# Designs tried in a protein design chat: VH-VL binders against Rusticyanin (rus). Part 10

Target 1, 147 residues: Rusticyanin (rus), of Acidithiobacillus ferridurans (p0c918)
Amino acid sequence: TWKEATLPQVKAMLEKDTGKVSGDTVTYSGKTVHVVAAAVLPGFPFPSFEVHDKKNPTLEIPAGATVDVTFINTNKGFGHSFDITKKGPPYAVMPVIDPIVAGTGFSPVPKDGKFGYTDFTWHPTAGTYYYVCQIPGHAATGMFGKI

## First folded at step 22 (VH-VL)

Design a2 (from v1 with light chain S95D)
Fold by OpenDDE, fold request of step 28:
Structure a2 (fold): chain C 147 residues (1-147), chain A 120 residues (1-120), chain B 111 residues (1-111)
Amino acid sequence: as target 1 above (147 residues)
Amino acid sequence: QVQLVQSGAEVKKPGASVKVSCKASGYTFTDYYMHWVRQAPGQGLEWVGWINPWKGGTYYAQKFRGRVTMTRDTSISTAYMELSRLRSDDTAVYYCAREDWGDHGLFDYWGRGTLVTVSS
Amino acid sequence: QAVLTQPPSVSGAPGQRVTISCTGSSSNIGAGYDVHWYQQLPGTAPKLLIYYNSNRPSGVPDRFSGSKSGTSASLAITGLQAEDEADYYCQSWDDSLEGWVFGGGTQLTVL
């Protein structure tokens, strides 16, 4: 379920991401990891994901880890999703991404100066995954990353 | 009233470094990113990079990576841009400009600019 | 040299309509990135004029309008006034440069 958040709450949630940044990669460790991703933070174009002020970074998750994901929509006037799939790029404007193995689904459009957020838990099996936004045109424009 | 007050004009020699300041007031400093944009005399605008004053994260244009450093002092709501290994083509007016959370690339308020002259 | 191409200058008489083009490519405007416009009066800092392709900030008259299509954007000014004499810059994001880019700027002269 999507919930509303103020900027101070958004900042507090962002701080819960324990990943370590190196170049364009965020590396996580431990049996349970907490990924906090946002769309779209300042500094980068629409549409994009940001983790630790990195645009669409590669997220390195330990094998066998449980992944708790918090996704925050800070984009004025637009909805987004954070969905996990084994299907890699390229993506069509009207994406047909199957299967989605985990994700948030479509966010509502932020209103009244508030932001939106939701969370989910994912137990990945072996393989390469991608996080993508299923809003038409977003993934095609580049709103995706490896995880 | 939002204000971005920048430091005064600088004259530097090639190879030196310059550090320009931008003091923000009239809003919460850490609720906005701060960008830097420069303009050579009689030329167009060129984006340099941004800093997130909240945690200090930065992102620089490819052209300036390794030569520019952006910092901030939240206690006085001031952003800094330092450019090293200066050369003559770094001569320009340097502007600070803010970007709101929830926006992307939108510079809604600008400082008045700081002229940096690099000359032997 | 600028990534986004603008005409160096445009001119018009008071009351006329003028347009300023901003031509990009598949790596910026054509990739679907939004365009912002800035007005720079002589001897002053740039000022936000149009944001997200076609929106006007408070205080900007409705005679200023913006549009985007394909790899290009356009700024239109109707009812041209003497006070509109300035430089105008478009802005977008470029995937190749991985950064924000501006047009070369257009000098508008009111005759």
Scores: ipSAE 0.810, ipTM 0.939, lowest interface PAE 0.7, mean pLDDT 96
Fold by ESMFold2, fold request of step 28:
Structure a2 (fold): chain C 147 residues (1-147), chain A 120 residues (1-120), chain B 111 residues (1-111)
Amino acid sequence: as target 1 above (147 residues)
Amino acid sequence: QVQLVQSGAEVKKPGASVKVSCKASGYTFTDYYMHWVRQAPGQGLEWVGWINPWKGGTYYAQKFRGRVTMTRDTSISTAYMELSRLRSDDTAVYYCAREDWGDHGLFDYWGRGTLVTVSS
Amino acid sequence: QAVLTQPPSVSGAPGQRVTISCTGSSSNIGAGYDVHWYQQLPGTAPKLLIYYNSNRPSGVPDRFSGSKSGTSASLAITGLQAEDEADYYCQSWDDSLEGWVFGGGTQLTVL
């Protein structure tokens, strides 16, 4: 279920990310973590994801944690998705990433100064995962990251 | 009316530091990223980095990491760029330029530039 | 240092068509990143001319157009006028430099 946010509300949501940045990695700790991801923040190229102001960072999340994800689409003119899979790169123009273990599906396009966002909860087991945009061509161009 | 008013020209010796300011008006300062772009005399444009004035986060071009610091003062809607350990090839006009939250890499308004001259 | 290559100069007579190339690589334009173009009139700051490859901001005439193909982008100016005499820069993102890059610039002379 997609909700709408104003820019001040988007700013408030971005502050809720609980990760710690080191280089191109965002590291999370504790039993409950909050990941706030955006497609695409200012200062970064299209297409990309940003988490904690890093482009497509590696996310390090404790196995067995409860992961609350907020995904916000700030990109004028496009919908995006934030979908988690075990299938790694490279990706085709139409990504084949089934099964999707958690994710958002396609967001609405930003309209009238409002941005679409949604939340989901995920309980990862140990291992390597990827977060991927399923809009045709985006993952092939690099719109993905590692978990 | 959107305006970006930059500080005046500076003359510095090699090894010194310089701090250039960019005062914004006519829009909500914290809603736009501020970029810095320089242009050496007779040369092209070179991107230096950006600051997010809302939370103060910065991102610098690799060439300037370790020598550049970008800051801001939201109470006076002013962004700053400080460049240290100056050398003669840092002589350039330094522009500030803003970027909207809805766009990516699109610099819609530019300051008039600040000439920084580095000479002995 | 420049990862986007532009011809240093081009020229044309009034009323003619000129094209300015912007040649990149697989780490920038070829990776699928968009291209913006800026015009810099003598003694002034750059001004946005073309964005997201082919769009014009309000106030930019239809005689300016942009395109992108493969690893390259192109700015075309038709109906060339004396006031078009300026420097032109392309801009994109480069994955190797992890940042925004400009082309080396093209000085347009109207004959």
Scores: ipSAE 0.405, ipTM 0.811, lowest interface PAE 3.1, mean pLDDT 89
Fold by OpenDDE, look of step 26:
Structure a2 (fold): chain C 147 residues (1-147), chain A 120 residues (1-120), chain B 111 residues (1-111)
Amino acid sequence: as target 1 above (147 residues)
Amino acid sequence: QVQLVQSGAEVKKPGASVKVSCKASGYTFTDYYMHWVRQAPGQGLEWVGWINPWKGGTYYAQKFRGRVTMTRDTSISTAYMELSRLRSDDTAVYYCAREDWGDHGLFDYWGRGTLVTVSS
Amino acid sequence: QAVLTQPPSVSGAPGQRVTISCTGSSSNIGAGYDVHWYQQLPGTAPKLLIYYNSNRPSGVPDRFSGSKSGTSASLAITGLQAEDEADYYCQSWDDSLEGWVFGGGTQLTVL
């Protein structure tokens, strides 16, 4: 379920990402990894995800790892989702993405002065996946990345 | 009360660099992004870029990439914008402007501006 | 030259209603990005006037209103007063430039 967070809480959650940045890639190691993604931070092209201050970076996850994902919606005026699928781009404005193998579902629109966040766990099998926002038009305009 | 106090006017030669400062007070400096917007004499507003004082992350307009550097000193709540390889068309009043987290492009407080004049 | 197109000037008599248009494209307002408006009095820094298309900050009188539709936005001022004489700028995000863009500005003269 979606929860409410203050700015200090958001900052604290962002620090929990266990990845290491290299170029446009965030690399994770270990049996359990923690991915913290934020939606639509000020200044980046909208819509987009941010991980370690990178826009829609490629997330490299170890094979067989348990992936704990924290998704934070920092946009006070928009809903978003962080959903994982094997369906790659391009995406339609009205996306029909099947299957979604894990994800947050649609977030509520954050209230003024607050942010929204939620968590889920994913156990990836071999293959290429993408994280996408299923809000109409978002993935089509670039709100997705490879994981 | 929120205040953004900018450094004084600058006069530079073409090819030189200028560094403008913006000291913030009345709020938590690292809880807000700092943007820079310039305005040539008698012209409109032009966005230069932003810095996140929290981690120091920056994002610049395409036009200024390679020439602009935004930094901050959190110990004195001050943001800096440095523009290099100055040209005459860089002559403008440069504003710092605050943006709250989650507020997409909403510049709620502005400095009084710093005039930078570039002339040979 | 500005990405967002505004009329260079508008004028009105005290008490009248004036509107300032802000015309964008599919890469900015038409892409669904919100519009903010700023008022710049002579010799001063810009001041936030309208945010997220139609919201007024504290201290901004309800004479000022904003709207957005399609690829354009509009600022309306009712009950025009002498103190409203200023430059007005719209702002939005542009995908092609990957940055914030402003309109060219509109000089409002109160006759």
Scores: ipSAE 0.235, ipTM 0.792, lowest interface PAE 2.2, mean pLDDT 92
Fold by OpenDDE, fold request of step 28:
Structure a2 (fold): chain C 147 residues (1-147), chain A 120 residues (1-120), chain B 111 residues (1-111)
Amino acid sequence: as target 1 above (147 residues)
Amino acid sequence: QVQLVQSGAEVKKPGASVKVSCKASGYTFTDYYMHWVRQAPGQGLEWVGWINPWKGGTYYAQKFRGRVTMTRDTSISTAYMELSRLRSDDTAVYYCAREDWGDHGLFDYWGRGTLVTVSS
Amino acid sequence: QAVLTQPPSVSGAPGQRVTISCTGSSSNIGAGYDVHWYQQLPGTAPKLLIYYNSNRPSGVPDRFSGSKSGTSASLAITGLQAEDEADYYCQSWDDSLEGWVFGGGTQLTVL
């Protein structure tokens, strides 16, 4: 379920990410990891994901880990999703990504002035996954990453 | 006390560019969006776009996409709006206006405006 | 032309009640987006008057009130005073334009 947060709350949530940054990769350790990703618009018109202030970074998760994902939509007026799939790029403007193995689904469009956020738990199995935004055009223009 | 101090009036020729500044004080600059709204003489308000000073992200009204560029210098708490390929109908008072991150479209403080005149 | 429709002008005598309408559509007010109002005194920048349909910022007297219903919003001013003479603008978000939109503005004259 999507919830709402203020800027201070968002900043606090961002700090809860347990990963360590190296280059374009965020590496997590332990049996339980907490990923905090934000949808941002660093430059119009193309949105992207941010994790530890990195744009669409590769997320390295230990095998067998329990992954708690917090996804924050900081892009006012627009919906986004953080959905995990084994389908890699390229993505069409109108993406048909099936199956989604875990994710947030589409965020509500903000109407009351708060940032939307939600969380989910994921148990990855073997293989390569991608996190993508299913909003038309977003993944096609680069709003995705490897996890 | 929150203050938004804008740069002085500009006179430009058609085809030129103008860059208006808005210096913020009395609050944490990066904790608020900065919007730009213009008003042609005797006309209503028209939203131009916003910048997120924290992340540097920008979003422009459809009408101005490709012609407007918003930037900021966090070291001096200043937002900039540059409008290129100016034409006569760009003549207007340009306002910067603050929006709290936790709000949606609520412009609680405004600069005094910068008159930009475009004429041959 | 403004996306939100306001009457170009309204007038009233001191002490009277006046209302300013703001008519939107299904893509803005009707989509559930809140409405803000701004007061612009002659020769000055706009000032926030009403936010989120009916809330008053500190310093705004309770003579000013706002409401929203359906695809429209309304600003009401009771006990009209000379200093209320100004232009008033409503604002909302529009899905079709993907941006903030204003009404055309209403000039309030105090007779």
Scores: ipSAE 0.078, ipTM 0.729, lowest interface PAE 3.5, mean pLDDT 93
Fold by ESMFold2, look of step 26:
Structure a2 (fold): chain C 147 residues (1-147), chain A 120 residues (1-120), chain B 111 residues (1-111)
Amino acid sequence: as target 1 above (147 residues)
Amino acid sequence: QVQLVQSGAEVKKPGASVKVSCKASGYTFTDYYMHWVRQAPGQGLEWVGWINPWKGGTYYAQKFRGRVTMTRDTSISTAYMELSRLRSDDTAVYYCAREDWGDHGLFDYWGRGTLVTVSS
Amino acid sequence: QAVLTQPPSVSGAPGQRVTISCTGSSSNIGAGYDVHWYQQLPGTAPKLLIYYNSNRPSGVPDRFSGSKSGTSASLAITGLQAEDEADYYCQSWDDSLEGWVFGGGTQLTVL
């Protein structure tokens, strides 16, 4: 279920990300991790995801960790999703991503200075995954990243 | 009313450093990213980088990494850009410009610019 | 080393139409990134003119329009007026430079 956040609340959520940046990779450690992903922070292009202030980073997460994901849509006038799949690029303009391992579905469009967000918990097994936006055209344009 | 007031013109010699300031008023300073863009006399615009005044994080264009440092002082709503090891081709007007949350790459208000002249 | 290419100058008579091109590559406009346009009147700071390819801010006359296709963008000015004499810059993101880039600029002269 989608909730609303003010900008101060969004800032507070962004600070909860437990990753460490190295190059274009955000690395997580420990048995519980918190991933905070945004659809398009200031300073970065549309469309993109940002995690820990990196554009579409590779996420390195320990197999078997408990992963608490917060996804925030900060992009005025647009909806987005943050969905995890084993299906890698390239993606069609009208993506048919099956299966979705975990994810959010489509966010509300931000309105009146408020932003939509949601949480989910994921328990990854070893392997390669991708996070994608399923809004038509977005993944085809590069709105995805590797896990 | 939104204003970005920049420090006055500076003349420097090659090898020196310069620090330009940009004081914000009429809005919440920590809610907007601050970009720096320069323009050599009679030439085009060149993006230098940004600072997030809320947490102090920075992002620099590749060309300026190692020579530019962006800082801020939230108590006086002021952003700074420092460029070191100046060369004559650093002579330019240096603008600050802000970007709103939810907009991306959109610089809605600009300072009037600070001329930095580098000459021997 | 400019990533976005604009003609150095264009000119037109009052009342006419002019266009200003902004040619990029697959690492910027061709990757699907939006284009913004700025107008810079002589002796002033740049001013946002067109954003997200084709939108006008409040106060920008509707004779200014923008479009994007493939790896290029275009700014069109119809009903040309003397006050339109300025420099015009396109802006986008470039994946290779991992940053914002501007075109080289176009000086518009109204004859």
Scores: ipSAE 0.442, ipTM 0.817, lowest interface PAE 2.7, mean pLDDT 88

